# Designs tried in a protein design chat: VHH binders against Protein EARLY STARVATION 1, chloroplastic (ESV1). Part 22

Target 1, 368 residues: Protein EARLY STARVATION 1, chloroplastic (ESV1), of Arabidopsis thaliana (Mouse-ear cress) (f4i9g2)
Amino acid sequence: RSEKSEERRFDQKMSAHGAGIKTSSSAVPFASPKSRFLSKQEKFYPRCTPRLTGPQSRDTPPKRDTGIANEKDWGIDLLNENVNEAGTNEDGSSWFRESGHDLGDNGYRCRWSRMGGRSHDGSSEWTETWWEKSDWTGYKELGVEKSGKNSEGDSWWETWQEVLHQDEWSNLARIERSAQKQAKSGTENAGWYEKWWEKYDAKGWTEKGAHKYGRLNEQSWWEKWGEHYDGRGSVLKWTDKWAETELGTKWGDKWEEKFFSGIGSRQGETWHVSPNSDRWSRTWGEEHFGNGKVHKYGKSTTGESWDIVVDEETYYEAEPHYGWADVVGDSTQLLSIQPRERPPGVYPNLEFGPSPPPEPDLPPDQPQ
Key: E = the ipSAE of ESMFold2; O = the ipSAE of OpenDDE; V2 = 0.75 times the mean of E and O plus 0.25 times the DockQ between their complexes.

## First folded at step 6 (VHH; framework vhh_3k1k_2)

Design n3 (from m3 with S105Y; at its last look DockQ between E and O 0.01; V2 from the best seeds 0.00; counts 0 for: pae O 11.4 > 2, placed apart)
Fold by OpenDDE, look of step 6:
Structure n3 (fold): chain B 368 residues (1-368), chain A 124 residues (1-124)
Amino acid sequence: as target 1 above (368 residues)
Amino acid sequence: QVQLVESGGALVQPGGSLRLSCAASGFTFSNYAMRWYRQAPGKEREWVAGISSSGSTISYEDSVKGRFTISRDDARNTVYLQMNSLKPEDTAVYYCATRTYKWDYGTYERYDYWGQGTQVTVSS
């Protein structure tokens, strides 16, 4: 059925009438009396009005993210003074606020603030912690941790970190970002976990990755991916995703791309496993020669097979969409961290920065 | 296999000059930063100087600033340490080092490599 897209031409002409009124009025120079208002510079002593109002509680789990949130989104509220306050709201809920300053060797300084609260009945609770760290080596860290539980039994934990350091071997400045998030349902056998990391250096070297896991009763899914840019045009990308359904069906998709200067390869596999353990798989590959030709090959367990050379232009991103300039631009608070004054004659011990935190032990229930 | 071979170590008088060389093989030299370390008798190994892969970033330990110069020749796969105004305190075994990276499906594996070292002795 041929439905006719009618072209309605609406013409409307509305007219430009030009009326020119000239009025000349003679601006009489009102001699503004020089009233010497001695503006008493009221020294606005910023009355730090003690915000007697406790922090607002978070009662909902975090949302799954598509990346690492920027520091601006972390809601960092570091107190300048050592504070230790607590109170009870009118509704019977309680709150606390505390801050501190830790000092260590090699000019180490950690400023932190923590706040939290609990509902009157204790059914909900929340905590937020922020910190900034620095030492004389140039190391800087900004971080946040948030956790909570609501009345529905949902619980969550999330953390973000930004680190500025000098690479141990390249002597290049490096910014590393990481995030971890998890949430669990209080009512269902459901939860999710996400781990994110980003690493940048001034030469354009970039590493990004994520591990994601989710469960809903008998359903589960996994997602892993990584990206690597060497800053010289070499790019590596990979993904690995799979899921298990209530019926016992499993399926997955994985691929890898490697490119340099228009030459590279792509490989992948799609697979399916039935509840009866019947496995289907399709594997494929592409070789890009940089000359506008691509060798494509593949096969499947069902007897499909191909091996062809085609005229196809190679498209790949030699540079990350979000790179060094971007992360520097988004790390203003991190960069603004001021180290302690170094005493004359004291040199920082270039002790190898703290070992990256041990990879969080995978939750025990991952089937080996 | 990655190999680093230091040379140029000698006995020199205070105020003298020496040039150390480190010949590298077994990896793409131009892709990696190079560093010099030194270890004096009874002391821990300490960092002396570093040069980035591009040569655009150079760093020195404070005690050697203005006296030592690190440089690299990518065509020869060699990193150098020019040492001027040598002091008795500079007496040490000097080591060349590099760190290589290998991508392994979501993470970089780091491999540290060291030379055997070359002895520098500054004595009257």
Scores: ipSAE 0.000, ipTM 0.201, lowest interface PAE 11.4, mean pLDDT 81
Fold by ESMFold2, look of step 6:
Structure n3 (fold): chain B 368 residues (1-368), chain A 124 residues (1-124)
Amino acid sequence: as target 1 above (368 residues)
Amino acid sequence: QVQLVESGGALVQPGGSLRLSCAASGFTFSNYAMRWYRQAPGKEREWVAGISSSGSTISYEDSVKGRFTISRDDARNTVYLQMNSLKPEDTAVYYCATRTYKWDYGTYERYDYWGQGTQVTVSS
């Protein structure tokens, strides 16, 4: 123990009546992540790799993120020429570097680069792939996939992509991002998985969410949340977080809110289950009438209850903090992908005789 | 194929002792928690005790605390339940159980396995 240490406090202010069950014995599964380490240093830029030496070895798992990356964080730069190279480094490790493109129907093109390596004894290996896709419907895609394993027994896999769709009938543009990361340690007893998505359209519709889980120190944890904005003032947000021990103790918090024009509701539950399946639960709710009055109610399995109306200002996020204008501004590489050129048409031969001379474009009296 | 085989169930007098064993195979025993459950005739199966994969965390149902002791021997792939000061209400079929898991690529699946059970009867 240290006399100079400050006490830590973890609060979730998004639920005024919900109180998470805090566990201090092993982990704090519902704490907000606050890490900014090594995010940009995890990206490697293959264009800068010298020709006579292979790519640098990648033998460490990726770190967990605090949100989905944008395209600038990856620095994707595809080659215009075909490459198919391989070699052996001075330490005995092998490597390869290749690139190409795939063509398909309706102007489909995928430009890609791939590289990878293996240690001399084969105990470590890694692969990284980058691509751009497009077709004549206006579809564009930018993407990354990385995977590997090392001699410590770790393995990892991650993907990221950013996509432009254009609706065939309305020409409504949509931009979507998605990412997945997974890292496993040792004999696959410990590890984590994270998935994020963000979807935007030009009318202001926005959907975001994450699904995360992991296992560490004989505990497993899950986190899911979502946000939906219809672009016309309607908002739905929700969170569902829980954890369990190997012995069957489980606990969690969940809540949701739905609002339009200051009218809406919030509701949630905090719960705990013992190994013998005994369940404690406390639920709560708020109805907001848009006039400064809020109906608050709740109950628990131990008999606690309340049902009151109070004077309270309604607060909620009516618009996403990051929306269509922001994602367009941050997607310049995606939007700059050049589609495959269309072939010119072939016209039938004419069976007419020589045409008469064309009439003049201008009459003689025009002033010019 | 996961197998759990209980043994050691017997008829004993009140106040007596028994040691149950559960031999495990078909999985990496040291990676998973082990649990004991019991079921009396006409009653629901109830949890009795559990021991974590490392053995560092142990828990008991309240009615058996101080009388029962769970332990594990990873070298023999075996979990034990030492039952002391037995009472007639301890009469039940005792089951050992484990949960394994598989997760990859955004999926998480749990698999519960049970032994066949061993009868413990506390009576004259």
Scores: ipSAE 0.398, ipTM 0.779, lowest interface PAE 2.8, mean pLDDT 79
ESMFold2 (binder alone), look of step 6: mean pLDDT 88; pTM 0.878

Design n4 (from m3 with N31Y; at its last look DockQ between E and O 0.18; V2 from the best seeds 0.00; counts 0 for: pae O 10.0 > 2, placed apart)
Fold by ESMFold2, look of step 6:
Structure n4 (fold): chain B 368 residues (1-368), chain A 124 residues (1-124)
Amino acid sequence: as target 1 above (368 residues)
Amino acid sequence: QVQLVESGGALVQPGGSLRLSCAASGFTFSYYAMRWYRQAPGKEREWVAGISSSGSTISYEDSVKGRFTISRDDARNTVYLQMNSLKPEDTAVYYCATRTYKWDSGTYERYDYWGQGTQVTVSS
């Protein structure tokens, strides 16, 4: 028989970060372990290789990030004409490079480039695909997908996308970014996954978050967090992080906060569970009344408790540090995508109802 | 198919010794920690001991420290529990367990697997 264990559920509950209370000695630490993937001197890879020469080999997994990349970090530069070529490098490795564009209904256009390589003995291989998409609804999309494996057995994939569209109901412009990265080791039981997103609209609505998990050094970790700004002064933030050893020790920290106009709350928990299921926990909370008074409270399984009201100014971030104006300024390639010219007398397709844009498509397979 | 098969359970007098074995198949044994649990009649299943995938980290329930020893033999895909100085309260069905992980398509999942158990009885 078998029993499946799931990672902790991702709840939309918010975990507030506490302020003004200092830890007095030692707290149970939370630390994500570093990757133990094979260390190799990293080489610079030019993104815009000459069309008549082979692309540089790619044989190392990607690194974990501290935030989602913008389009400048990728340096995407699509070819202007169809390319379909292949070759062999001096070391015996093979490569291919192709590009094209696809046309579809409602002005759909996808310009794309794809390249890849394979070592002489077939022990390593990689592919990279870039694209720009647009249609007559004003939708624009810029994207990247990479994957590969090396002779050590490591494997990886990553995607990144940036999208402009108008919400069908509000007619507000929105810019959205998303990214995923995954790497798995071939020499030890290790790997990690990260997903990031950022969403912005022209009225100041902002949503950001990440889901991360991995395993290294006989430890596994999970991290989820989110930030939501409604553009009118409301803010919600939360974090839920925890880790475990492969023998069953677990520990974690979670908090949330919710504020509007100086009124709101924070609350959180730090906890530890031993392999025999003994649990320690410390919870805390703050209620901010908007009048210079703050109710602070908390307790622990070891008998600690407090419940006091103090005179304290309320502090929180009411606006995102990176918002609509910033993302517009950092999305010039996305915004400059030229849609197909509309012939005279052709009207846009009219669709009523909440329909999400289609999921990004990869360029078509290379035909034989 | 992942399988864990315990053996070595028997009736033993107090103060005696037993060695339990757990043969594993259907997964890469050296990648995963192995654990022993036990369940006495009318009680919840409880953790007894664990050994990390590398064998370098070992932990025990307080009541068995100094009496039980967990070990692993990766060449035979087998984990052992050497039980010394047995007491009547050690009477239970002993289970071998492991947890595996799957990373696939942006998904990370954990899977717990259990053996069928082997009976250990400590009585006069």
Scores: ipSAE 0.355, ipTM 0.764, lowest interface PAE 3.1, mean pLDDT 79
Fold by OpenDDE, look of step 6:
Structure n4 (fold): chain B 368 residues (1-368), chain A 124 residues (1-124)
Amino acid sequence: as target 1 above (368 residues)
Amino acid sequence: QVQLVESGGALVQPGGSLRLSCAASGFTFSYYAMRWYRQAPGKEREWVAGISSSGSTISYEDSVKGRFTISRDDARNTVYLQMNSLKPEDTAVYYCATRTYKWDSGTYERYDYWGQGTQVTVSS
């Protein structure tokens, strides 16, 4: 069936002119007398008005697929003084806030602040912790941890970290960012976990990656990806995604690309496995010669195959969209961390600081 | 501990019917899909049927379609396999299975559990 062409002619019009009035008026420079009122700059000592009201409770799980949030979005509230306060709100909910300083060898200093609350009935709780770390080696760390449980039984945990250090091999400044997030449903056999990392150095070397997992009852999915830039034009990217259904069907897609100076390759596979273990797969590859020609090849388990050379322009990103300049720009608070004053004649022991504390053991699954 | 216990296997004549049961314990039964497998002598274990946690999705191996029916009773933590129009080719040990997930070291680990099986023999 033929349906029609309609032409809608959106129209033309109109002109109008209006006029130029110049008026010149010569406003006279009244020389107002410079009365040197030495206004006594009353040093407004910001009266730390005791925030009488406890921190507001948070009852919202983290969002999925948000990556690594910027430090400005972390809501960092580091108290300058050692605080240990707690209270009860009118609604019967409780809150606490505490802060402190940990000192260690080699000029190590950790400033931290923690806040939290609990509902009257204990059905909901939340905790937020912030920290900044430094030592005399130039090491700086900014971090946040947030956790909570709501009245529906949902629980979550998330952490972000930014680290400035010298690369052990290159002696170049490196900024590393990482995030971990997880949430579990209180009502369903459902949960998700995400891990992100980013590493940058001043020469343009960049590494990015993520591991993601989700579950809903018997259904589950995985996503992994990575990007690597050597700062010289070499690029590696890869992804690996797969899922399992309620009945045991599996499917996945993975690919990898490697490029340098317009030459490179791509390859991938799409696969499916039925509950009876029948496997279907399609594999493909591309060879980019840098001359506007691409060799494309592939095959499938169903008998499909191709092997062709085509005229195609190669497109790849030789540099990351978000690189060293960007991360430095977004790490203002990290960079602003002031190390302790180093005493005269004391040289930092280049002893490699303690291995990052083992990943916090996930709280033991409460015994079902 | 997760336990799966199959029952209902017997000797039947061709064209006969059997109902297999699998009693589940040690996990939240309603959260997980259940599966039936069979293994004939000298053959590999093969998938027969599956039912989702909600019971809304059901699937069968092609050779048993129209003859077998998988069902579940969450109140009894039991999955069933009704087998009709049985053939000699259906002779096998029948296993029920489930896959559970546990959070461990920052990831979910998958655990497959199997019953001990129940013998189904179809012979004249």
Scores: ipSAE 0.007, ipTM 0.219, lowest interface PAE 10.0, mean pLDDT 81
ESMFold2 (binder alone), look of step 6: mean pLDDT 88; pTM 0.879

Design n5 (from m3 with Y101W W103F; at its last look DockQ between E and O 0.01; V2 from the best seeds 0.00; counts 0 for: pae O 14.0 > 2, placed apart)
Fold by ESMFold2, look of step 11:
Structure n5 (fold): chain B 368 residues (1-368), chain A 124 residues (1-124)
Amino acid sequence: as target 1 above (368 residues)
Amino acid sequence: QVQLVESGGALVQPGGSLRLSCAASGFTFSNYAMRWYRQAPGKEREWVAGISSSGSTISYEDSVKGRFTISRDDARNTVYLQMNSLKPEDTAVYYCATRTWKFDSGTYERYDYWGQGTQVTVSS
C-alpha cells in the first residue's frame, strides 16, 4: 500500500468518510407553507389597530453544521409596550403575538416577545420567543428560543444567546455566544443535536467548541472539538469524532495540538472496531522543537511503525481568525441594551461584582 | 418493557440445519437493527450476524458467512437466523440483541437489550 503523508491529515478524511457527518438536514421532508419566501420578516405593530398584521410563519427546522448565527440573522425587535394579539389567517391557520417584561433583584430586567402559529388542523405549529436581559452588574443578554412541528410529526428546538459580562477574575469584558439546535423525525428513527459556543475577552482570550450527536441513515455520530487561545501565544486545539453503524462497526479519529512560540506537539489516532470487537488502531505524533527539526512517529496494531526526524518548518495558527474586534462589531444590539435606572440609595450587595464599562469603550464603528 | 425471546435451539447433527427465531416487544421493532450473538462454554460472547433496521444492510462474522442467513419480519416483530451446514464449533447459546436510542433534551443515549438465549448443540 502506498504511504500517505505522516502528518496530521486524518481530520479531513474522517469528515469525508463519515456518512452521518456529511448530512446537514433533517431526514424527513417538511410540509410546504403557502409562503415561499422566508427572508422577509414581518413588522409587529403595538396597540390594537383595525387591521392586524400577523407574524410570518416560522415552521422550518434548523439546519445542521451552521455554527452560531449573528444577532442580525434573527432580526430581534422587541416591543416597547405589552402586546397581546391573536388572529386567524385566510387559510384557517391561527397566530398570536405577546410581549411583556419581568423585574427582579439587583436591577434585573427581562423584556420579552413571544409569537407563534398553528395550522387549521393543528398538525403544524411553531413558537419563537425573543428577549433582552440586563442587571446592575452590567450583564446584558440577547436570546432566542424557538420550536415547532410539521404535519409529518417532525419536531425541532433551537436556542441562541449572546451575553456581555465582566469576568470576575480578570475584570475584563467578555462576549459569549452559544446555540443549541435539535431536530427529530416524526417516525423517531432519525435525530440530531448540536451545541456550539464561542467566548471572547478584550485581551485576546478565545474559546470555541461544539458537541454534536445524531443518528441518520442507520448510522450514529459523535463529534466534539475545542479551540483555546490564551491571548499570549498559547494555543490548544483538539477534535474527537467517531461514528457507528447500527450493526456495530465503529470508527473514529481524534487529535490534539498544543503550541507556544513554535514549540509544541500534535498527536492523534485513527481507529476502527469490527462488530466482533477486533480493534485496528493507528497512532501518530509530531514533536516540534523550535529549531527546524520535527520528530514524526507512529504505529499501528497491525505492526506498521515509523520514527523519523525531518527538517521542516513549524506551522500552526497562533491567533484566532475571528476575535474580540470582530465579535464587538457583530454585537451592536447586545451592547446597546439599556439597563434599568438606579433609584437613589439602591446599592448592590457585597457579592455583587463591579459594573462593566458603560457602553463599549472600543472603537466599534467602521473598523475598516 | 423491552423483551426479546429466542427460540428454535436444539441438538442437531453436523451438517444439519436449524432456524432460530427472536420475538421482540416493547419497542418499535422496525426502527432498530437486530443482531445475533453466541457464547460457547468457557468463551466470551461473540457477534454472529446483524441486520439493519431497514433490512437493506446485513453482515456476518467470517466463520458463518455463506452458512447462516439473518432475516427479519417487521409485521411479526421477529428476527430469524437460518443456520445451515452446522459444525460442532457452532455449539453455543445464541442470543438476539438490539440497541435502541433516545434523543432527550440535548443528550443521545443508547440502550442495549439482550434475550435470555437458546441453546444450539451440534454433536454426533
Scores: ipSAE 0.501, ipTM 0.826, lowest interface PAE 2.0, mean pLDDT 80
Fold by OpenDDE, look of step 11:
Structure n5 (fold): chain B 368 residues (1-368), chain A 124 residues (1-124)
Amino acid sequence: as target 1 above (368 residues)
Amino acid sequence: QVQLVESGGALVQPGGSLRLSCAASGFTFSNYAMRWYRQAPGKEREWVAGISSSGSTISYEDSVKGRFTISRDDARNTVYLQMNSLKPEDTAVYYCATRTWKFDSGTYERYDYWGQGTQVTVSS
């Protein structure tokens, strides 16, 4: 039975009758309205709308970060005038705001603003500070510090800093970012600490790193990582993570990779220590020859071992995902800082001192 | 008071060599990195070389690599710049510099110190 599939010829002849309406554009002479610019001197009464409501802050600890926040995320709000104000809200909470300018030698200027508040019962408090610094050397700095305590007893502190300066070694412009955050529970033996840093120069040199620590009762964890790019294709990355439980179990994972022009190595270790001090460990390595071959080797304490050459393409990031162009693009407020006018004939004192000592690395409780 | 005094600048022919010295005083020399800068006529001051406090890290500006050598003598509180294969483009006032950080009022303050400079002229 030959079912004849009917080819419905949808012929719709939509006759687009293009009626040519000759709209005679009679040029009505646009009578130039004599805009009586009555210069109503609108007395710009600076509506000092008394922001009757003091600044409000969050009453919860900050979240842990996956990176350093940008300028826009910190809500930097520097007051243009020297302010010293305080008030009480309708709910009985109190607030303050203050601002100032510090001047120093070599054209140093620091503008700062601080605000804070306290609940009516004093159980909650918060403080936020913003600053910008500059001098005649081209140094610029933005910074934020925030702290607080809530009614639950939780406390937190966080700081962020962004600096533009000339590199001491290369005279290249350098942007450095740093951030620290910590929070403590009021109810539990719990807290965390994070330290972040990023350094960029105009030639593509980049350094990034983080130290993270956390504790929850008898459990603790550590995380450290770093990345280095020399701007010429050399890359170093490393990670070290470990944790400890209440029962005394420990475990960790660490690795390092180093590459230059497609040639490099990776190595790592995974380890576990039981409460009875039994240790398990696996170590591994990779040698990348840049020719599509990789030597892979490794061993474990359980007798596992391998040593092989495989055909494998080498993949690594020769450049940072977030580099100089990116940080410059995200540092608009920093870059907009205007130094004080330099008097004619006055040259900035360029002092090249050692970088502040790295904050003492919390002794790596290296598990012995 | 921190003082840096450069010496050794002279007029030399292209291809010639000079050794600059910078005598440091008024601070613990061995604890600080030292730097050389130069400023050519009508140009901005540019970095030339640096050496860490320990001497373990050394860096050069690309145009002087292979020709200039920075070194330090902590016993004499002196940093040196050996300049070989000099070119007319190396003509500049050369400055010695150090950067210090001081913790004050809860923050680190940066202090940069410069010498008066020594003139190096490379001309036929």
Scores: ipSAE 0.008, ipTM 0.211, lowest interface PAE 9.3, mean pLDDT 80
ESMFold2, look of step 6: ipSAE 0.424; ipTM 0.797
ESMFold2 (binder alone), look of step 6: mean pLDDT 87; pTM 0.863
OpenDDE, look of step 6: ipSAE 0.000; ipTM 0.178
ESMFold2 (binder alone), look of step 11: mean pLDDT 87; pTM 0.861
ESMFold2, look of step 20: ipSAE 0.414; ipTM 0.786
ESMFold2 (binder alone), look of step 20: mean pLDDT 87; pTM 0.863
OpenDDE, look of step 20: ipSAE 0.000; ipTM 0.184

